VH-VL binders against Putative lipoprotein MlpA (mlpA). Designs and how they scored, part 17

Target 1, 215 residues: Putative lipoprotein MlpA (mlpA), of Myxococcus xanthus (p38371)
Amino acid sequence: CNFEQPETNCFVQESPSWAVKYDVVDSPKDANGDECTTTAPLVELMGVYKYVNPETGAAQLALRPATLASRAIADTTTTSADQTSLGSLDTEPKDHGFCHANDFAPAFVNVAASDTAAANTIRYEFTNVRVYSAAVAPGTQFTGELKYTSNGCTSSYVMRAVWPPAPCDTASTEPAENCGVGSGLNPEFAVVCQPTSATGTTGYCVPAGDIPSFK

## First folded at step 4 (VH-VL)

Design p23 (from r11 with heavy chain L100R Y102W, light chain D52N R94S; framework fv_romlusevimab)
Fold by ESMFold2-Fast, scan of step 4:
Structure p23 (fold): chain C 215 residues (1-215), chain A 121 residues (1-121), chain B 108 residues (1-108)
Amino acid sequence: as target 1 above (215 residues)
Amino acid sequence: QVQLVQSGSELKKPGASVKVSCKASGYTFTSYYMNWVRQAPGQGLEWMGWINTNTGNPTYAQGFTGRFVFSLDTSVSTASLQISSLKAEDTAVYYCARDRGWDSYEYFDYWGQGTTVTVSS
Amino acid sequence: SYVLTQPPSVSVAPGKTARITCGGNNIGSKSVHWYQQKPGQAPVLVIYYDSNRPSGIPERFSGSNSGNTATLTISGVEAGDEADYYCQVWDSSSDHVVFGGGTKLTVL
């Protein structure tokens, strides 16, 4: 393709980083239906990109989880394309203000065995992805579902994401460092600091409620 | 393996009450809303409403307030529909259906097998 | 208040393509879902969000939605596809689920 197409009203803020939070729906189970413990991250960064075919005007949405990008260093079998989930994207928002993205290919990485861990395939399967594209939040929040598989454990989540990816610290009294004034986020967005670990305080500002998440 | 299993057929006289149950398995019961859909003999699908499985709060469609009550027993992952003061026009197959809508989108990915309620004198 | 209109019946020969329409005012701005119901059975989701197939639904099933008409397309129709088909939307204005009246697909 020789030319870039203009955006077609389903604007998406392209960035190597959005902050995405996963809330569990179905707890981890192995192939036999037995409980297991490996879950998706509490929060992670995600690359979000929009591609438009200049000849047809057809749009696509690409999602690249930071977990896959980072674990790829130990992978000799997958490429960046395998670690990126590509789906279709509506050209215009629906009457609720959302643009639907569908038919995502799985994104995955095959982590090689090490001295401390067995080989492991980490797989992301996205469905029901919807980007909120309205004047008050033009392509800066989205929601969807994730089926996550790692260490033979499969679990399901609702995901809610926001741009920009604002780092935060729940122990900070500075509003700019705890998802408040000066954090870089629209002050009308309802956001909360989500630590990256259960025992830590540092993480990313994520939507506090249903998308679109506003105060 | 997601499954919704409903109670068996009921034959009732006008004025009686009936309780239809829907037992969920294979997923976290409180993570999805439960919907009720009615289908009268030879007719199409009619949405009755949903119940929030986390809070227990029901929402009813027009025409299904008053005599119709949605309830839950989360200890056994069961949603129930109770119809009081039964009328002949309540004769229908009643389905429970799992809501697969996130943040305001509603569609039904799994359905119970249906419970036939027949009201006749 | 919002109304979805389907033809009562559609007939198609085996191996041909069936098209079932769902009419609604500006339905292209809504998300359409499709269910298949065989006699004596519960409905089964065959298409969601206009064009997506659930796991286990053959690639012969596809959907589209634009303007005032959504369409369920079944290519290479088989006898086992004979069923009633319902379209469905969520009407955000009323916060209500709306079903079409259903279309009986007859094969042969």
Scores: ipSAE 0.258, ipTM 0.711, lowest interface PAE 4.6, mean pLDDT 88

Design p24 (from r11 with heavy chain D99G E106R, light chain D52K R94S; framework fv_romlusevimab)
Fold by ESMFold2-Fast, scan of step 4:
Structure p24 (fold): chain C 215 residues (1-215), chain A 121 residues (1-121), chain B 108 residues (1-108)
Amino acid sequence: as target 1 above (215 residues)
Amino acid sequence: QVQLVQSGSELKKPGASVKVSCKASGYTFTSYYMNWVRQAPGQGLEWMGWINTNTGNPTYAQGFTGRFVFSLDTSVSTASLQISSLKAEDTAVYYCARGLGYDSYRYFDYWGQGTTVTVSS
Amino acid sequence: SYVLTQPPSVSVAPGKTARITCGGNNIGSKSVHWYQQKPGQAPVLVIYYDSKRPSGIPERFSGSNSGNTATLTISGVEAGDEADYYCQVWDSSSDHVVFGGGTKLTVL
């Protein structure tokens, strides 16, 4: 038999990968308030999942950063549940087509010490997550805030995300390889290629502006 | 620590122009919208509009088109409001306020101290 | 255009509970934010997204929003709570921020 989920007006495109960019709000500081250097990624992939209670219709949103998933191989103390941030989700969009997701539990990994690095806990705390779920673009863009802690450095960000996770290269003149026609993204979306490193050209297509990001 | 510091009070004659500035510090300027809110003496809060600090695109509320211009200088994290052809009805305290530009339910978490603009003959 | 209606004034005795209403058509489908403004000062956010409290705001401030009425509730009112209170929503039909007219809370 097949499992069916209850109907909900807050549609979210479930995928192991969305492209998420982080724009700094507060630069990294350690517990003493001094500057430090560890930051969240410029862009990363994120698993996005929706759970609905079949009897009550209550909904939850789950966010799983690829950084946590990839570090799980070096972690013997956390589980997939710890590496996934779970929050509540509206069952119906509020004004302007947004479904609010709140009360997220932290997601984290405890990275074991290696020959080259000390033990480290990487922690994601999401707040004010909003999924755009209007007819023109149902459940394929979201925004929120992130508090990121790694190597004792805490920093905060605005995050903006889009599905599908289209890879890109800022050096390419081919539209399909630089977030244009043929990239797989809705052509009405305002997107830009965000490299994964400050010195590189390859990365992912991410929203160019505030959510919902349209041309 | 987030701070919005506005320029000092202004006393102007009708027909003059005024420029109010709002300098932001303690956060990434381009990650949040900057809003302008007016309050006439003894009156309530009136939203004038906002400017997207990443793109420079302003949105004006009805009644604030034409004489009112929102602008940015991102190199010094400053937003500005210019009012031309001043009228007595422009007498008010003008606030800048930080809004979450990434959420349609914009609320204002930090406010400037306000700039009093008095227009009298 | 969307309109938010607040009573102009509310009086409350110290230690009692004040309730300030914000009326709007189907306001329960919107997110309501509340600001406190003391004389000569800039507004301060006291409640956001209907019921959430910013860091530094006392637990005696709470909010609710359903149907056609949102309410800011201040329990155990103190003299220092005397201020003007404004509700605010985002109006999706006009893409504009809408403020209520404000309520003067007097603690006597």
Scores: ipSAE 0.014, ipTM 0.524, lowest interface PAE 7.0, mean pLDDT 86

Design p25 (from r11 with heavy chain L100I G101Y Y102W E106Y, light chain S31R R94S; framework fv_romlusevimab)
Fold by ESMFold2-Fast, scan of step 4:
Structure p25 (fold): chain C 215 residues (1-215), chain A 121 residues (1-121), chain B 108 residues (1-108)
Amino acid sequence: as target 1 above (215 residues)
Amino acid sequence: QVQLVQSGSELKKPGASVKVSCKASGYTFTSYYMNWVRQAPGQGLEWMGWINTNTGNPTYAQGFTGRFVFSLDTSVSTASLQISSLKAEDTAVYYCARDIYWDSYYYFDYWGQGTTVTVSS
Amino acid sequence: SYVLTQPPSVSVAPGKTARITCGGNNIGSKRVHWYQQKPGQAPVLVIYYDSDRPSGIPERFSGSNSGNTATLTISGVEAGDEADYYCQVWDSSSDHVVFGGGTKLTVL
């Protein structure tokens, strides 16, 4: 058999790994509105996939946070579908190269209680995702908003993502290891090394500014 | 609950100055741009510009340079609009409206209730 | 500067569908947002990003945007929908927010 899948002009680089940075918009609060301390990761890897319905041409974007995937291996109550956030996606870019994705289903895992930790649901709710899909960077940067809930704390973020994921070390003087020449990223991208912890130096190269992030 | 609460109405004479304030609550103030929008009596909405709440840098639309000044007091989550040398054509309702910081598309999800400024002799 | 054109008024019978247009050169390449303003009140966002609804906005509000015309569609119109409606875009070439002139929806 031979069938033709409708192509869209909204290019998205499909990959099990993109590097995603979260910048806080609304600080963590519990159900009573009081401050609490559990936040989204400073940076994480994320699976990014595009689906096109061959009959209708409708496009969808799927986002799969690595943090959920790693926690899910011990979770017997959620499925791979629950750990993946699926939303709509434009078929044509607007506003000088952006494809908008919205109506995302929440992605979540239910972590069972242990003798050292209480049960916890980790939930990602994505909105206003915009993929930059222009000739100079075809589907390799995106931005959006995240509402993150974990340990009873809800917080919100602007997320900015880039492909490929490039490991980095802020303490390294080698450009290839600190988001410079030889890192594997497009040399025109404005990127910075984001450590995975507040006290460490090792992390991933992430967009340095607004998407599209260029020098 | 997100709220933008503006100062009360003002009645001024031509040549005076006025300061309209917009106090934000229910969110992180520096994560959203603050925009100012004017509406003259019986007229439509007119965008005046915005201020970056993180840096304090204002951007003014054409026609709102000079007499109009956007400012912030981040310690009390308040944005302010000052109009100097008031003219009759400045009579309008002035709205503050928030837009997400670093958003590539500007839309206003929450608005202040408006401050009526009347300039008459 | 970029200009958005709206009809000054639209009339519709209760329960019918109202369509409010927003014309702009190649507006289909831009994101359109819609605001509802009732007399004496601040505007309220009813549609953003061409067709998305904020939480709390009824499903009977919908939007579309293609070519030179964006449209706000209100199905099953209720008396409480009577208001001024404004379309808005971001014009990246001028770094300016642009509003349409507004459309008064009258429910007769």
Scores: ipSAE 0.038, ipTM 0.645, lowest interface PAE 7.7, mean pLDDT 87

Design p26 (framework fv_romlusevimab)
Fold by ESMFold2-Fast, scan of step 4:
Structure p26 (fold): chain C 215 residues (1-215), chain A 122 residues (1-122), chain B 108 residues (1-108)
Amino acid sequence: as target 1 above (215 residues)
Amino acid sequence: QVQLVQSGSELKKPGASVKVSCKASGYTFTSYAMNWVRQAPGQGLEWMGWINTNTGNPTYAQGFTGRFVFSLDTSVSTASLQISSLKAEDTAVYYCARGRYWDSGYYYFDYWGQGTTVTVSS
Amino acid sequence: SYVLTQPPSVSVAPGKTARITCGGNNIGSKSVHWYQQKPGQAPVLVIYYDSNRPSGIPERFSGSNSGNTATLTISGVEAGDEADYYCQVWDSSSDHVVFGGGTKLTVL
């Protein structure tokens, strides 16, 4: 990119969809400390929103996992507010380019029992969230930590996210379909196609390395 | 429960070598970075560098190149610090300290080993 | 190289508020972390990323960071808070972790 963007404060690209990858830190354990198998998705879409109190200037960051939004169809007990994690957000980036977001409320959904599955609460707890807000990539990459609970299994992850969300296919030789030129992503971003399942090839372009992820 | 347990104290003569180990338990070893921090008697904390537990690649702070070697044995969740050609000024307590991310775990340290005292005297 | 400056000692009466400063050029643009070290023990993280508390750290501990000074504030100080306190930053320009010289907190 030949265009130098102006400096920003803690700008965040607001969108109903960012692509988020989770890398396991602690494998799933149940309440007794025994191993179990339910994990967070390999990749998912996430709503990202910023709110600013006009009287005080205080900023907040809201994260809404697509997994919670989709499972909410089976839930009559939680609202969109329960399915959205709201935390504080810095007003100015640090010298390393990051704006920190902290003190997130848990996001969750109570999935009712069906003829094929028992009742289940899916809970997301976010900590140490950092949005990269330097001029070269203002508010289009973030990282943080997730504690995920589902089917009584709790596991933890490092999450790395990028905007815009770009669908991809690891089997495609077309650059636009495999996170390259024409995919809609900044060509300077280091991204890789992450399938949504271990056996499939279709998924979303996600950061290839630590944030900020550049070539 | 997260624990970092270090090897026992060492008394060495100048020119000798020492190896300090740090055994991790209670978490997935390769998901977090390991840092080394030194504290000379009566002095403050001094960062020596870190090792990426997923790749095994060490990064040394200025002043800790050459005689100092960071290594891993992931099969037993252990990080090690070796100091060769010991000098009197190497006398210190050496701490291992965990960083939150395996690939960028040098921002801050959430758990520390108990420390290993290395005394170098003639 | 980047330097963090702490007062060597701070004294406070029990139940009062202690403030330990960490000075650095434009430190407000950096993320500051704080460690407590009691004699003969390893350091313990008490504040990370300027103002966040790890699980298990009392709410009496808080942090702030702006301009050229970061501050660790301990309200309702107890005898058990007596320790050395270290501030720490990662300096992106040098890719180096920097510790302050430490402040001995004495509870009178």
Scores: ipSAE 0.055, ipTM 0.658, lowest interface PAE 6.7, mean pLDDT 88

Design p28 (framework fv_romlusevimab)
Fold by ESMFold2-Fast, scan of step 4:
Structure p28 (fold): chain C 215 residues (1-215), chain A 125 residues (1-125), chain B 108 residues (1-108)
Amino acid sequence: as target 1 above (215 residues)
Amino acid sequence: QVQLVQSGSELKKPGASVKVSCKASGYTFTSYAMNWVRQAPGQGLEWMGWINTNTGNPTYAQGFTGRFVFSLDTSVSTASLQISSLKAEDTAVYYCARGIYYDSSGKYYYGMDVWGQGTTVTVSS
Amino acid sequence: SYVLTQPPSVSVAPGKTARITCGGNNIGSKKVHWYQQKPGQAPVLVIYYDSNRPSGIPERFSGSNSGNTATLTISGVEAGDEADYYCQVWDSSSDHVVFGGGTKLTVL
């Protein structure tokens, strides 16, 4: 678009909630390479935060999956820090307005065994995270890759995220409830409603295409 | 504020029994396993076993079966270690410690992130 | 029985880097945890799962694990770092937690 231009600084919209969609790259496999069934969510909310060292100007990006925060209620063995993945962040955008974030520490929870379930570690490993930071959409879309492990099943994904997290319903004919006019999203964003379950219709508006996702 | 507080020191004669308690606070007691670790005077750390706080099922390390019993009182978030028929060789500091770390393949890794202050048990005749 | 070997002592000058090793047969295939124990105190977890730091542990503490040796590295050593350091693994074949013998770090 003719109105696109890079930002001078890597701005990220901090929020306890962004909507994140995962598209599978490698299907779930266990340690022996055999197929298994545990997968990452179809869509989830994610906390996104930026920290800056005031002395040096060095920046960090923090990602906190809602799935880990939710499961921490059951186990509480990990701290909020363990449930948050911290990586470095560029101080200014590079090619095509992207701020690269690298060297993420894993985020995880350890769920203790119960009478009905074996012990389980749910682990998120983020790589190749890129925040789109251009004047027309400063720090409100990002992409990256996820390696997800749960119940001994490891799978990989491309993730695409947008702020704000707009709830939606694929069964609704009202534009405001199906990622259209009045949903609260930037009207130039190309978004689609992603249900939280394969059998349901309610979910969140997520990017419809590659980041940056524009009409 | 997550913490484990243990009962006070004990001086016992051989053949007696002792019960060491470990009271948890600041977290959901039944969501964490409780480990027991022993340290004899001037020696290193020795793992005794763990108890599943949700099920009450104990697992004892080799050498700690029989005289050693792990138990729980979930109503007061307390784990206990009872040692019967005390011997001089049982003289040690006994620690309770929170946590079981599991890898994604279901293999168990006993890492301990919060420790009690320790209870000294001295057995002498 | 699986055995972890640590040097009994390591000395380092203030501000320098201390390296404490933990040797074990194919230890790189296991997950290593490290504990700090000061005289008269309970152990404190300083590194878990080979290289991760618990909340509150300074970034001066780091860990690695490959082949037959795991290493705890403490950069910019301070007098307050004097302690015994223990490595620990879980051995699936014996269903045992195994501790190393401990290394006394002296800051001179």
Scores: ipSAE 0.000, ipTM 0.403, lowest interface PAE 20.3, mean pLDDT 83

Design s11 (from t8 with heavy chain Y103F; framework fv_bebtelovimab)
Fold by ESMFold2-Fast, scan of step 4:
Structure s11 (fold): chain C 215 residues (1-215), chain A 121 residues (1-121), chain B 109 residues (1-109)
Amino acid sequence: as target 1 above (215 residues)
Amino acid sequence: QITLKESGPTLVKPTQTLTLTCTFSGFSLSTSGVGVGWLRQPPGKALEWLALIYWDDDKRYSPSLKSRLTISKDTSKNQVVLKMTNIDPVDTATYYCAHRPYFSGWTFDYWGQGTLVTVSS
Amino acid sequence: QSALTQPASVSGSPGQSITISCTATSSDVGGYKYVSWYQQHPGKAPKLMIFEVSNRPSGISNRFSGSKSGNTASLTISGLQAEDEADYYCSSYTSSYYVFGGGTKLTVL
């Protein structure tokens, strides 16, 4: 009971899974600035962790994309540390209840060449990450920017994330299965089901608007 | 304090290549999320974006001008260089370089003073 | 080409409030989350006044505010002062590039 984070500090809900939505703001380009097709997922799960120096109270935020974790099997050159992006985190919320996290190191995997595919580095670079840590919803929504590189294509996104990760199906009429009552999310959150593919209906509940996303 | 300054020729002939250099201080182009862009403004007309280079050497170009533009950086000199080929009188403009901050949402918070480039035969 | 549309001019008297609109020529509302407003006095470089629709950089007066409704972003200047007389440009980032409005000349009478 004494392990809860005070609201005067930047509380972050630690979990191996948050649901993160990416909205493209800069379409994929290769090193020459030419169009290419590889993009970040529409939605994915992400590990979110907070580290605190016990003597100073200095905090760090760690983000671990599920895409990097899943591709790690084909990588013999990087470690789990390389698959996790670690940045600084404010010790107290700033304007409007946000805790800012910056100075993230890139997270990446180097996928080895195979008979069917060339070698590929998948890289995540996070910037301008802000965790909403106000009393009404401490540490369960965040936003930021992602620069994603894969197959030599670099693209940029705004990301919006929520905890807990709630699976959903846009074809379901049951509220609990389509981000409504009984889904496990705070009922005051404005959330919508984001399918994992453009043609499918199954995905995860994600923020419907800018963070903080409330009804 | 962040400062940027453009330098290059003030008079260029049609068909030549225009090379402009942006020299900056007060920030590092190795800082995650930071970039430097080039923009121009013909006399009495609107601002037009040309190119942007990020800390990770990722490059973006105006689609209509891409075939004529090359942006590069020299981290050791705190410089960003823009080259525009096949210059034309319609390219006469004041050229600006500008800082893209890591907190930006795709904005330019500090601008150079600008350098007027006149293209004439 | 997806250029942003601004009125060519707007005018007001000292102490009044004026609004400058910036409308997308296409229906792409997503690209208008990253709206910036720049002030430019004759012969000078642009100065950032607003970014991400409604955020003010440090040192910018709270008389300047930004908002968005649908595909139209707005810059509002309250308590108009003589030194506000300038050209104002909106800009946004789409999925590939920056777009700028044509500019609005503000005259303080």
Scores: ipSAE 0.599, ipTM 0.839, lowest interface PAE 2.1, mean pLDDT 88

Design s15 (from t8 with heavy chain S104G G105S; framework fv_bebtelovimab)
Fold by ESMFold2-Fast, scan of step 4:
Structure s15 (fold): chain C 215 residues (1-215), chain A 121 residues (1-121), chain B 109 residues (1-109)
Amino acid sequence: as target 1 above (215 residues)
Amino acid sequence: QITLKESGPTLVKPTQTLTLTCTFSGFSLSTSGVGVGWLRQPPGKALEWLALIYWDDDKRYSPSLKSRLTISKDTSKNQVVLKMTNIDPVDTATYYCAHRPYYGSWTFDYWGQGTLVTVSS
Amino acid sequence: QSALTQPASVSGSPGQSITISCTATSSDVGGYKYVSWYQQHPGKAPKLMIFEVSNRPSGISNRFSGSKSGNTASLTISGLQAEDEADYYCSSYTSSYYVFGGGTKLTVL
């Protein structure tokens, strides 16, 4: 990728890891609209990459969920490209400093059957992705919608993401370990520690409010 | 650009099944993030959501009406169909279908003109 | 299915500003942050005026604005015009379903 030609006004911080929080909006349902129980993670790491065509200036955004990368070891049919969702990206910020990304291809893995579990497809479909690209926080927060399917259960989420990823522990009183001073995040960002499980305390610092999330 | 139109019977008898069809143009229900919903409004009363179907065939129903509702789509015909079983006089309402855009979280940006369905014996 | 609370009616004179509230009750613990506002003239389908609390669709006058504070969303209409006389409905999405307010009749005196 050529960082100098052409440049876009939609800067995105590229990283193999951003911290992404999912808040459920549509509870899990199967193909008939009946209730089921499989959900997306509460929080996970996500690779975020930007590609720019040097001749046309057209931009693309790539999102790679860590959950798909980790489950790929049991997959014999998909590739790294299938585990990465690629969409378009605006070249200029629109409404209130946001760069919109749309037309994402689904990201998925086909987990093979094992002694303890049936074969399963885990699918991520991203829509309405918006990267905050204003001068006060260029390309370090984004929001969007996720449709997550696993075990035939489909559920929908609003996702909010921040860079850099910062591990945290809700049980810690040390600011650096609980999304405060010394955590590595911009001190003006409103962030909160999101555990990876409902019963645990360790997780990642994630936006506390709607994007852009500021104090 | 985006247009939707409801069609079906205007008069139905109690206990029958009501079938309504939404025919649309100006968008595809194969576009990621897009959905089509059904809503109703009894005369002089508030709007009530009934069901929603997404591009990926994910279906969502009003919890109070789920046992009576089936939503389906035919993407090739640009149609969404709602079936409501065991119709009752309280189901008398203007029924609307509406477009759920991929860029607007859980809103309806374009609506059909509505079709009045009267339930009487 | 939970409902959002709106006043039954509001009134104003041409050129004034009015605000319509939409309040989630304590019995409704849903998200209520995906707030939309619809305008409905008699005999017509609803028209989207505001979505996601404060976003305005293309073609909607900037006289219409949305905001949210606590559990209350508000639609503000500035520079009232006779054509603004209509019913206004708020809606939100929470935990698998849409909820709608009871509607507010705006009278432009």
Scores: ipSAE 0.631, ipTM 0.836, lowest interface PAE 1.7, mean pLDDT 88

